# Ledger of designs, part 151: VHH binders against o26223

Target 1, 191 residues: o26223
Amino acid sequence: MKLLWTSQHIKVTVHIDGKVSKMDVLEAIKTRRSIRKYQDREVPEELIDKILDAAMCGPSAVDERPWHFIVVRNREMLEKIPEVHPYGAMVKDAPVAIIVCCDSSLEKIPGFWVQDCSIASQNILLAAHSLGLGAVWTGVYPLEDRVEGIRRLFSIPEHVIPFSVIPLGYPAENPGTRDLFDPDRIHLEKW
Key: E = the ipSAE of ESMFold2; O = the ipSAE of OpenDDE; V2 = 0.75 times the mean of E and O plus 0.25 times the DockQ between their complexes.

## First folded at step 9 (VHH)

Design x54 (framework vhh_lunsekimig_d3; at its last look DockQ between E and O 0.56; V2 from the best seeds 0.00; counts 0 for: pae E 5.5 > 2, unsure alone 63.6 < 65)
Fold by ESMFold2-Fast, scan of step 9:
Structure x54 (fold): chain B 191 residues (1-191), chain A 123 residues (1-123)
Amino acid sequence: as target 1 above (191 residues)
Amino acid sequence: EVQLVESGGGVVQPGGSLRLSCAASGFTFSSYELYWYRQAAGIERELIASITSGDSTWYVDSVKGRFTISRDNSENTMYLQMNSLRAEDTGLYYCAAEYSEQFYGSEPLFDYWGQGTLVTVSS
């Protein structure tokens, strides 16, 4: 077997009874939780680059890939986000936030950019979790006041739509896991 | 039974203080984002203060420096300490809770609401 399959593509540190474990994709999906409390510790640029690389690897309608990302580390800017997004109070306490945007000039078919940017947002959450970070998706689109507030704060042009604000950092909380499997939502062959 | 119960409202003179409590039962309190809303006569219901599961706080401009929100997860209770009360603070104060695994963060779709507690500031 070749060096092609290395642990650097699966870089999650989980402590289980004092032991370090690696997280596979299914485990990452099932154990990811929204994290709103962060350690006073900066996130390396290298990890942000890995997260954004993962975000851009999602599928998009007709491969339009309309996403753009704003990386916010400036403390004054992070502190201003809750002024235009009242339900994003935790952003001011995060070391960094990613704003997911849609560039409408890249849209090939109308309306699917919402799904495209949702996929990118979820991939950011999963990639962050896989790298030992915590994150939360705070909703922007389709809430008009939040869209325009974020646009104004970050000088986002009219043809670009801010979709989500995702603060992230090393987690300072552990909410545990969820058991959500509901067989009543599965229909065999027909509704 | 799942419920939120507000208490601590009453009649107070301008410049006075009140502490509101919101006692929760029937859910894992520590996993919820918590809110205080105010409904005044002739005014749309307004978000006054919030506290996240991670203890980050937010306040509407009109109450900054006068009101303090806090939570006690061991007692399943959220508080609003109101100081330097003004006539315009008069209203029904509602607590609300929203599960932390969500990205909406806006009424009217909160998981739980209380019945409200009346605060009257009058000379």
Scores: ipSAE 0.605, ipTM 0.823, lowest interface PAE 2.0, mean pLDDT 87
Fold by ESMFold2, look of step 10:
Structure x54 (fold): chain B 191 residues (1-191), chain A 123 residues (1-123)
Amino acid sequence: as target 1 above (191 residues)
Amino acid sequence: EVQLVESGGGVVQPGGSLRLSCAASGFTFSSYELYWYRQAAGIERELIASITSGDSTWYVDSVKGRFTISRDNSENTMYLQMNSLRAEDTGLYYCAAEYSEQFYGSEPLFDYWGQGTLVTVSS
């Protein structure tokens, strides 16, 4: 594909060895690792758009799609997240973070939003990995102090529930791949 | 086989300093999130400092600016430098470790805990 100046709905790509580079989906799933160390390098808005597009492609209970996303690039705000999330120390060193939220007014069947937002969160991790980024899912829900802390910090309305904070950036570490397959977790026909 | 051992506790005067160590055997720190907890008598333990596998640090407000967490992955040892100690810092200090991939940024069940080292700040 040649480099073109086109409308905002058309991507511009540069050919490498005659084709556009991409990662096989099974490879992405098996090689994705939690990354907590990032290069001093900005993440282009276009990559964040692709990641959020992927996040919204996940299935949801009765197609309720209850998710909203807050993209945080402001350094001062990123540095404040660990104040309400003690296990999110790496967020202050990330160039960007995505907060996955549930808008409870969009629920069509109560109680499934956690699964919905989990699917969106995992899709963010996989999409980031496929684009050469590293990310980690830091939990907010169901820990009420974290939920309220993040809600206050980002002025999130009472009917919206912050679910996860996902810092991301170009990785500055490579933990390698692990084989975690455990046949004892597989049950055929019955427990 | 796998052990996580705190040391360096003791009695110190207010305003003094101590350096705590947390040494690992049977596993390598480099892939672990590392934590210091403190427990005073009659109080639930509290997280006071952490350091990620990527060397990002966090401190609870009461120790920020006075305590410094660090790690030396070549020695499989984590440190807590405690300066300007106060009576309220008295307590049993525990180190803990959790493998990075198994942690979602919640307070999980840790893979490893130490036995604790006692710090007493008394005149």
Scores: ipSAE 0.029, ipTM 0.478, lowest interface PAE 5.5, mean pLDDT 85
Fold by OpenDDE, look of step 10:
Structure x54 (fold): chain B 191 residues (1-191), chain A 123 residues (1-123)
Amino acid sequence: as target 1 above (191 residues)
Amino acid sequence: EVQLVESGGGVVQPGGSLRLSCAASGFTFSSYELYWYRQAAGIERELIASITSGDSTWYVDSVKGRFTISRDNSENTMYLQMNSLRAEDTGLYYCAAEYSEQFYGSEPLFDYWGQGTLVTVSS
C-alpha cells in the first residue's frame, strides 16, 4: 500500500496494483464532505459505473426504483448548468456531473420518490468519496426555476423530474472532518 | 457573535468604479458559500454574484464582464470589484453566507446576512 499526497495535502491510499483503496462504510459516512474544487483530471468511466451501481442499490418505496441518471461530460453543457442553476457554480469546473431524476410513471406510491432519489443521491456521494473522488449535492427539486431550467437544458420529458445535480471530480480541496453527533437528538423509548 | 459588515458603497458617476467589501466574523469563513445581492428601490432583491468555498464564481448577466467577486479566507473578507458602473446598478448591496454542507442554496435558507451598503450611480 502506497500513500500519495497532493499539493493540497490530500491523503490518497493506493494499493500496490495502482488501484485506489476503498474505505469502509462508516469511514465513508463520517469523513465525507461536500467538495466544490476539482483537479484538472478526467474521471474514468469505470468509476462512474461503480458510482451509478451504488446509486441503484438503495431501497425505495415498495421497490419502485423511480430513478434515472444523466451523466454529463460535455464541457459546453457543464458550463451551461450554472445559467439555470446559479447555486451550482462549481459544476462548470467539474469534469463530470450526474443529474438524478425521477420517472413519475414508475412511482407506485405518491410522494415517496423524493426519499428514493435522496437515497440514490446520497449513495452517489458516499460511493464517490469511497473511490477517492469529491462530490457535492446541488439541490434542484423542489425549486421550480431550477427544475424547469434543467428540464429545458437537457430536454427532459414532463413526466421526469430532475431532482439533484451532483458534480464529481478528483478533489482539489480538503475541508477537513467534523463531528455532528448530538445526544440531545436521541430519545429512548419515548420523546 | 456572528457578523457580516459591508463597506465601500458611495456615490459615483456612470462609468466609474467601486470596490465593496464584506468583512465576516464569528464563524468559519472558509467553509461558507458567499453571495452578493442588491436591491434597487421598489424592486425585489436579486442575486448578482456568488463565490463557492472552492472559488467557483457566478454572475448575473447584467454584471458579467464588469463585476468581479473574490474572497480572502485569511482576512475573512469577500470583495466585489465593480467597474463601468451604470445608473441601473444603483441599490443597496448585501452580502450573505451559506454553510457549505447546505445543498439547497436558497435565499431564505442562508445562515447570515449583512446590513447592506448603498451604491448610487448618478451624473
Scores: ipSAE 0.726, ipTM 0.879, lowest interface PAE 0.7, mean pLDDT 91
ESMFold2 (binder alone), look of step 10: mean pLDDT 76; pTM 0.754

Design x55 (framework vhh_lunsekimig_d3)
Fold by ESMFold2-Fast, scan of step 9:
Structure x55 (fold): chain B 191 residues (1-191), chain A 123 residues (1-123)
Amino acid sequence: as target 1 above (191 residues)
Amino acid sequence: EVQLVESGGGVVQPGGSLRLSCAASGFTFSSYELYWYRQAAGIERELIASITSGDSTWYVDSVKGRFTISRDNSENTMYLQMNSLRAEDTGLYYCAAEYSEDFYGSEPLFDYWGQGTLVTVSS
């Protein structure tokens, strides 16, 4: 009975989503950790779609929203990333990676695309965490060799700048939370 | 003052064992990814083993099954247990630390490096 299988699947999915959605925003921010070890398990495209939707919801300078995203699932391509980003070796073991790019033709205010793409990258990390996935930001911009290496590897046009490579998957490690609050960095009314 | 101090190196015969230690001070050890690198004569420094802040481990193929990396956050110390040592394992062993939330991610610009401890495997 196909209908019964569909109903059971929907119920299981709702229960899993309910567990993940119970994490409030402050908890998500404080408990998110960089994850560099992943289970040998594919990430459903539905979750990638949710992550990318969240990535595009950040603030943007003069609403320029210059971000473009490349979703890489091809194992051969993932295995080539360490050749142009030598210390991003964990990327080859991830089931998927997202490359955050800036389309410079969409830039309205010089230089603010860096903040726009940083916001998108952090939203990817937070959304992945909220969905039960782990991810890590590996820096590309402003390192010229990495920018050009990633551009060549993924046939990125000259007017597009690769900003970050974010491998993600179901986590195979569970680092603890951090206490980073430093009151010496807070100044009241004056420096 | 931040420091990483390696110890435990020495001269051993092939098939022998050594336990290296990397003692850390001056930073929040539990928030760092930790690495063992080896520098052999005429060979570039290579990553031998790593352990994440979440205790996930990685090994280069040449040492898998023979070496075991571990960390003790209460003692601020990382270890490398080396078994079934071969002549090819001879070298200066360095520990290195990288902040777990570092998005730069680039050797040799890890946050901290030690001075090294020498391992010599000789018949």
Scores: ipSAE 0.359, ipTM 0.680, lowest interface PAE 1.9, mean pLDDT 85

Design x56 (framework vhh_lunsekimig_d3; at its last look DockQ between E and O 0.83; V2 from the best seeds 0.00; counts 0 for: pae E 3.4 > 2, unsure alone 64.7 < 65)
Fold by ESMFold2, look of step 10:
Structure x56 (fold): chain B 191 residues (1-191), chain A 123 residues (1-123)
Amino acid sequence: as target 1 above (191 residues)
Amino acid sequence: EVQLVESGGGVVQPGGSLRLSCAASGFTFSSYELYWYRQAAGIERELIASITSGDSTWYVDSVKGRFTISRDNSENTMYLQMNSLRAEDTGLYYCAAEYSETWYGSEPLFDYWGQGTLVTVSS
């Protein structure tokens, strides 16, 4: 997008050159990689809003939508996450992280919230990728020490379950693509 | 074909230094999260240091400031520089690798483990 200015007025002009459009959804799914190295560059709030909008578009069991999201930008808090999540070292190097949580008081049918929050988490990864960001899902639930550590760190009440921590930022690495299609995993009509 | 091999262990006096190496063969090291674990006699293996594919590092409190983890992807090798060694650092040191696309990371089912290299800190 190009902004053009004239001598008497400031005008905003949108360029269309045929090379700027949405990423195809299959391309996004196939090219998304876990990113653990980020540029020293802030992520605008507008992009976080778009990512969270996408997260909430997923289906849920009986439309229960049990998810809540904590957006973490505070440097001190990001640096504390690895203290309770030793496999999340990259979180301290991210400009922002999203914690996906389940509010169990919103469950309409017991036990499906894990699927619901998994869908929201994957949508965050795909939306971030489509916006030129990199992200990685770091597991919290069902690991008791991680769940309690994150709950304590962010003052999360007992009926709310932290599910995943997703650091994100503009990527500073490119792991490349993989070809993982395996026809032997496809069963026609029966096992 | 696929192996992780630790080296650099030995006997050292308290306050001394050692550098451990973990060499990989048969896979692309750069796409892996890498770990050092320590196991003292009769005790469960303990995670002591990690380095992500993005070069972020983590250390358990007992080794912070004394140990430094690093990696050289062009040589498919990870290192652990161990300084100011103490008697409690004695144990079998293992390297491990986990593919970077997994979300889980924290169970004993990593993709690859080495056989271990012994470090003995004694007078």
Scores: ipSAE 0.357, ipTM 0.740, lowest interface PAE 3.4, mean pLDDT 86
Fold by ESMFold2-Fast, scan of step 9:
Structure x56 (fold): chain B 191 residues (1-191), chain A 123 residues (1-123)
Amino acid sequence: as target 1 above (191 residues)
Amino acid sequence: EVQLVESGGGVVQPGGSLRLSCAASGFTFSSYELYWYRQAAGIERELIASITSGDSTWYVDSVKGRFTISRDNSENTMYLQMNSLRAEDTGLYYCAAEYSETWYGSEPLFDYWGQGTLVTVSS
């Protein structure tokens, strides 16, 4: 049975005084982890809409904004993704996945769509985390077999390039927080 | 400091079974995606099975239904149970590990590979 979002889930994220989010930006960035184990719970459409809104808010080279997104909830389709993406085994166990794509017809500067789609992918991961969800970025571009496998599976036109597959759901694991600050990578004034 | 040590390989007759083990040290095992690769003579190394940090599994078609991958985070060990072995399963079996924050999702760097264990299926 589907475990649906309820008013109780909204209540967990709302302060008594009506504050919607409890996680600040730095906390979200520092505590986000790749999540590959999900609860058997549907993700509300409203939360997917918020995540995709955030995905589109990143900076874009010459503001070309080439991204398109496919939202996959169909269980049969999710189960087929690992057949064309061997390192995406967890996708079949997720309630939903977002495929980040580049529409090359929107490209104004050759090659910078990769950065645009990377920014969108990271924003999806951060937005999901800030909303109490877990997600993971599984790479598609530039691996030719995965690009063509995903294209075929989702009837993606030749001028559109699948970039990443991001399964997401309510997390069923908690890997903890990383400590990655390395002052040896910071150079003051010169190298 | 990171090391992966395979064991359990050997010579077995067609239709036999073997259980491979991959013992890990020097990293937080539960935070890693784990893989079994196979390399046969004259053939490029191929991914045969994987298990995610979340316990989702994947198998190449040629081993589906015959091989089972599992992990024991308390023992820092990954296993490959191989049943109904065939001559074409002969090869060096390598375990590999990649940190869960990777988004690349392809063959790990060699530093996170084991030394390999030989499986020979012959009459």
Scores: ipSAE 0.580, ipTM 0.818, lowest interface PAE 2.1, mean pLDDT 87
Fold by OpenDDE, look of step 10:
Structure x56 (fold): chain B 191 residues (1-191), chain A 123 residues (1-123)
Amino acid sequence: as target 1 above (191 residues)
Amino acid sequence: EVQLVESGGGVVQPGGSLRLSCAASGFTFSSYELYWYRQAAGIERELIASITSGDSTWYVDSVKGRFTISRDNSENTMYLQMNSLRAEDTGLYYCAAEYSETWYGSEPLFDYWGQGTLVTVSS
C-alpha cells in the first residue's frame, strides 16, 4: 500500500519497502521548506548517516573541512536547547537535532569557516528533505549568547564554535512551495 | 499594507488576569514566527514568549506557568493570556513577526512590529 501523502504539490512516494524515493537535486532545492512541526516518530540512524554523509560532501576553503557534528537524541538535552536558544523552540519537539560546529584548529584560511559550515548546514537541509524529512536551520553563530549557551550545554571546547542547530524529523506540516526567482538580481557581464 | 495591532492592555490589580491580542494583516500570517516582547520603564525590551509556525512555544522563566501564548491562523491573530499578574509585569507589550524562512532570528531584526499595548499592574 503506497501511502501517497498527497500534499497538493509534493508527492512523496514512500515505498512500503522502506525505500524513500530520492528526488532530483533541483526538485529538492526548489521544494525545500523550513519545517518546525514533526511527527511523533523516530528518525532511523541510517537516514542520519546519509544526511551527515551529505553534510561532509560540500566544498570548503582549500578543502579545510572544519566541520564537526553533534547528533542529539536525548530528550532532556533537546528540551534544554530552547533555554539557551529561545528562537529554537521547535527543537524540544523534534526527535533529533544536529549541531554543526567549526573546529578552529582545522581552519587554514581565517574567516572562511562560516561559508564552509553554511554549505554543510544547507546540505543537511537538502538531504533531509530529499529523504522525506523536515528540518530547519536555527542560527547560533554569530550571536554570542547562543554560541556560549550551546557551548556550555554540550561542553564544547573553546576552539570549537557551534554554528547552527538543525532539528529534524518526519514533517507534520506543509508550508507549501514558493517562487523566489527575481530577474532583477541577475546582471549580464557587468553590473 | 502590513499591520500588527496589539490590544487588551489596561490596568489590573495584582493577581488579576488580562488577555492580549495581536491582529495581523497584509501578510501570510501562518508562515511567520510570532513573538511577544515587553518593555518596562527604564528597562530594555525583553522577549517573554514565542510561538512558531509549527505551534512550538517558548517562555521566559519569569512568566512560565502564568502566561500562555497561542495563535489562530484563521483569524490572523496571536494571543497572550496573562494570569496571576504581578507588579513587575507592568510595561508596554509588543508583538513581532518573523518570516519562517529567516534562519537567524534576532531582535530587533524582525519583519514586522506592533505599536504596543500598555499593561499596568497596580494595587
Scores: ipSAE 0.804, ipTM 0.910, lowest interface PAE 0.6, mean pLDDT 92
ESMFold2 (binder alone), look of step 10: mean pLDDT 76; pTM 0.749

Design x57 (framework vhh_lunsekimig_d3)
Fold by ESMFold2-Fast, scan of step 9:
Structure x57 (fold): chain B 191 residues (1-191), chain A 123 residues (1-123)
Amino acid sequence: as target 1 above (191 residues)
Amino acid sequence: EVQLVESGGGVVQPGGSLRLSCAASGFTFSSYELYWYRQAAGIERELIASITSGDSTWYVDSVKGRFTISRDNSENTMYLQMNSLRAEDTGLYYCAAEYSETYYGSEPLFDYWGQGTLVTVSS
């Protein structure tokens, strides 16, 4: 159930009946789950590139697009993340993580960078899911100890704010899907 | 009302076994990450074992091979099977739950905590 595909730089392994799934948008949104257990398998750079392309396609306040991304593949660095981010030991075995950052010098509207980086983070999760990968968003901002710890660990400049750490890989668990629709939260015409 | 209730603690001799239960009510159990913490005298509360909503498990090194965490979503209950108990396992055992789709993180802040159940391993 794997397709081996060779690009100029890497071999791409797709882990779904030998093909990349064509998932519609509603299906992707409703079936995506946080994945914290990963196979011991490299994620091809081609897939990371697709995920980051999708991350940058979200709406942005006044088109400020303040996001920057750090791609972490070094196992020793991944193992140090739990020391500065109190996250479960399960994620230190991830083959790769993406750190979503805000470059505050790009900010045009105070405070809206949080929404911009949230949109980018969710797009990473959805894109990963659509490509047969699993991921989980671990929050950094607004927890100052986590912000400072991640900044120090990855040599992030003072004008750049680490927003989230998203480990990802081929999933080694399948939590299934949920139905969260609550009609009591919908108001017609007025409160 | 949201509630986590631990049970199954007691006094046991070294080498003995004990099964702890954590019964949950008031939330959608299957959507939560579940944890067992231990508080021993003079020691900070520590994470002993965890189980994800996808049934992936983790154990602290000192209990690997001796303890088994499991969950029964139909009964809204988490279990900790404790075998080959040692004096060092003595403590109050707490269960905790955190929403599986949280982006806050899984360690320092949990949505729900239980009241604890005492395990005493003595000769």
Scores: ipSAE 0.472, ipTM 0.739, lowest interface PAE 1.3, mean pLDDT 85

Design x58 (framework vhh_lunsekimig_d3)
Fold by ESMFold2-Fast, scan of step 9:
Structure x58 (fold): chain B 191 residues (1-191), chain A 123 residues (1-123)
Amino acid sequence: as target 1 above (191 residues)
Amino acid sequence: EVQLVESGGGVVQPGGSLRLSCAASGFTFSSYELYWYRQAAGIERELIASITSGDSTWYVDSVKGRFTISRDNSENTMYLQMNSLRAEDTGLYYCAAEYSETFLGSEPLFDYWGQGTLVTVSS
């Protein structure tokens, strides 16, 4: 047992005070974009804690709150994700990823855990955006190969289902705003 | 009807160059992330390069510095410029397209995959 502290280790463990970005809820929803390119810059633990706090504040069916989260910062582990998630190549370049999981032992009503974990995943994306980070939701469930691969890679028990992998970091790209409003999809009083 | 059509494959000597094209029709090309995948004999189909709707690029380590991905939204076409080709680059090259705000990230993307173009690097 020996601890050797270098300036590198000190920098990794120190929380960095950043500029507070203020964004109202509608602005956050309308300007959030999937970000797949990240700066080579560490994300402070405090920001991850805030994101996970927000993730757990979503509604859930019968208040079952079946979500569990794995926070992955280890470079070797991040580099293995693309081996089991074919679209996850960008994850290895992210400084951190969050794996959203469902603990089926917490499920009170069959099938609604998918909606619960979708809500948690979207809250992660919105919270990250509000804090000046970028993130992207990469789907795991219901693709059997991805579910089994992620479960095996992160030693996830059989009663726990990995739902999504969300890499995040400081954005190194700035996609423009979208105009998605389609009035033909709005029906007044009935179909 | 959605289509992706690859072209530009062929036989080339080691150290040579090829430019692949992926022509798209039937969808709003500029709103899509675009991918080049390679399938070689005895290995799983792998992502080689990608380009976002915002023109950010990614490359697998084995092709960094040798391959360049680009897109032309006015022509609905994606390109892969391949330089300094090696025998290990031999394979079927597929293009794929995925909506930029998808959360699925499915591979293969059904309905939005090309049929592939063969690249053979031989002496």
Scores: ipSAE 0.380, ipTM 0.659, lowest interface PAE 1.8, mean pLDDT 85

Design x59 (framework vhh_lunsekimig_d3)
Fold by ESMFold2-Fast, scan of step 9:
Structure x59 (fold): chain B 191 residues (1-191), chain A 123 residues (1-123)
Amino acid sequence: as target 1 above (191 residues)
Amino acid sequence: EVQLVESGGGVVQPGGSLRLSCAASGFTFSSYELYWYRQAAGIERELIASITSGDSTWYVDSVKGRFTISRDNSENTMYLQMNSLRAEDTGLYYCAAEYSETFFGSEPLFDYWGQGTLVTVSS
């Protein structure tokens, strides 16, 4: 097995129930919403693989890429997440969840792993949306009780920090699109 | 001061109808997405219906075809017309403006919440 350096320009298409949809990056960013209600429908492993591939493509401080991911499909494990995460009640109803973690042994510069894992979390949300799925980022770090609870539940080692829990599935709700552009937050040339 | 005030709740028999109102003040109503949320006893709040600033609507499956959300921007009021009411529709109904994209938890945090109006469906 040998690593190949390949770069390709690829259009992303989504296959939904036998039809094809196309979503560009700006559309995905502007129309993505947190989804907390899911259809009783399995998410194929191939879509999870695409989402995780996208998660690992974010920028990282000094390219440390400290992220690790736990994919949870087991019904009993999903049902236990709300016990350690008070705002994770909808996780039990999701067909799958991704736990974003930081392996602190991979950290090259102190503290930037929070930004690295934030970028990975947002890429998961955007990739899921582009593939016709809904997801929500539920925060774990820096809340000590949530960090400890998730670590204990999933046997996460001490040098690994659980950062976020992201349930995902085919959406069963649509909260609509927001218009958030505020020119008062843009300062030209100086404050 | 930003305020949302619900009204129109009450006691109704199964198969009956109620119209809920949500009166808003203190913000540019026409620019906001608006939401009806329901909280039944022992159940977390759930999104029942939404309406965008462009009048696009969404409903949870359990109320599709029975409930109709609407807005009147000139009166700064949102409505929920509830028809063919069932015992399971009993609960506190809250209006909310602008569904927050919080990552603190999976519960929706809204910029503005009303105080709720009680709907009881019983015979």
Scores: ipSAE 0.345, ipTM 0.710, lowest interface PAE 1.5, mean pLDDT 83

Design x6 (framework vhh_lunsekimig_d3)
Fold by ESMFold2-Fast, scan of step 9:
Structure x6 (fold): chain B 191 residues (1-191), chain A 123 residues (1-123)
Amino acid sequence: as target 1 above (191 residues)
Amino acid sequence: EVQLVESGGGVVQPGGSLRLSCAASGFTFSSYDLYWYRQAAGIERELIASITSGDSTWYVDSVKGRFTISRDNSENTMYLQMNSLRAEDTGLYYCAAEYSETFYGSEPLFDYWGQGTLVTVSS
């Protein structure tokens, strides 16, 4: 008997015989874009498992790891998200969404759960991108109306705080890449 | 504070050319995806061209090969070069901007529609 999600890991592969090839984390970070248009194609459960494994591997303040995740595939529920999240219209067209939550009973140091859940959210976006999927972070916390709307819609207990809603799917758009490096924002030794 | 101002519309004969401009102020222009929409009489507003913050372009099939979208981040201006104009191109042309990497969501402040500029292709 084992819990779902606890035995799975995203695999990074390095080939050492002949042509050297590996997953390039820097390129994944630089080429990830928010994707809001999705193909009418199911995302396999095994890919969601890999994404959630990656989400839980981020650093966490005093190792509190307060994150919980709701995986939503039900079309009726996805269609209701825009009613409580005014800028979540794309969610209804996604095959799946992940709701990142904080279980406040797991919090060991006040306030750091926001950083913990931000790290988990970004790891979901990067993992999805690395697997050929597109995703977008739609913010919930700290907007009280969005928090309570999502809580009611998904029967989330009062001690749990919904943080973000992340729709995912195979991308139906290609926004390209950006060059955002600004050396004027880097200061050596002093301001 | 956020403003998009369209210009360059007018009356032209079929086969003529026009260059539309969309001048932006009040936001970090280079971080936004930019759009040209057309509203024709009796027809719903349609996206005709877009250019991302990374300079990737898209065109609706009816204007592909005739229209060219471009942006100048140093001047905070987007352009639509329209060649080989047809009567069907007549309409009000609007520019719009959307911050491509926001996790907050689209607010009226972040999604701005301009005033529109009228293009009439007629004799």
Scores: ipSAE 0.328, ipTM 0.672, lowest interface PAE 1.6, mean pLDDT 83

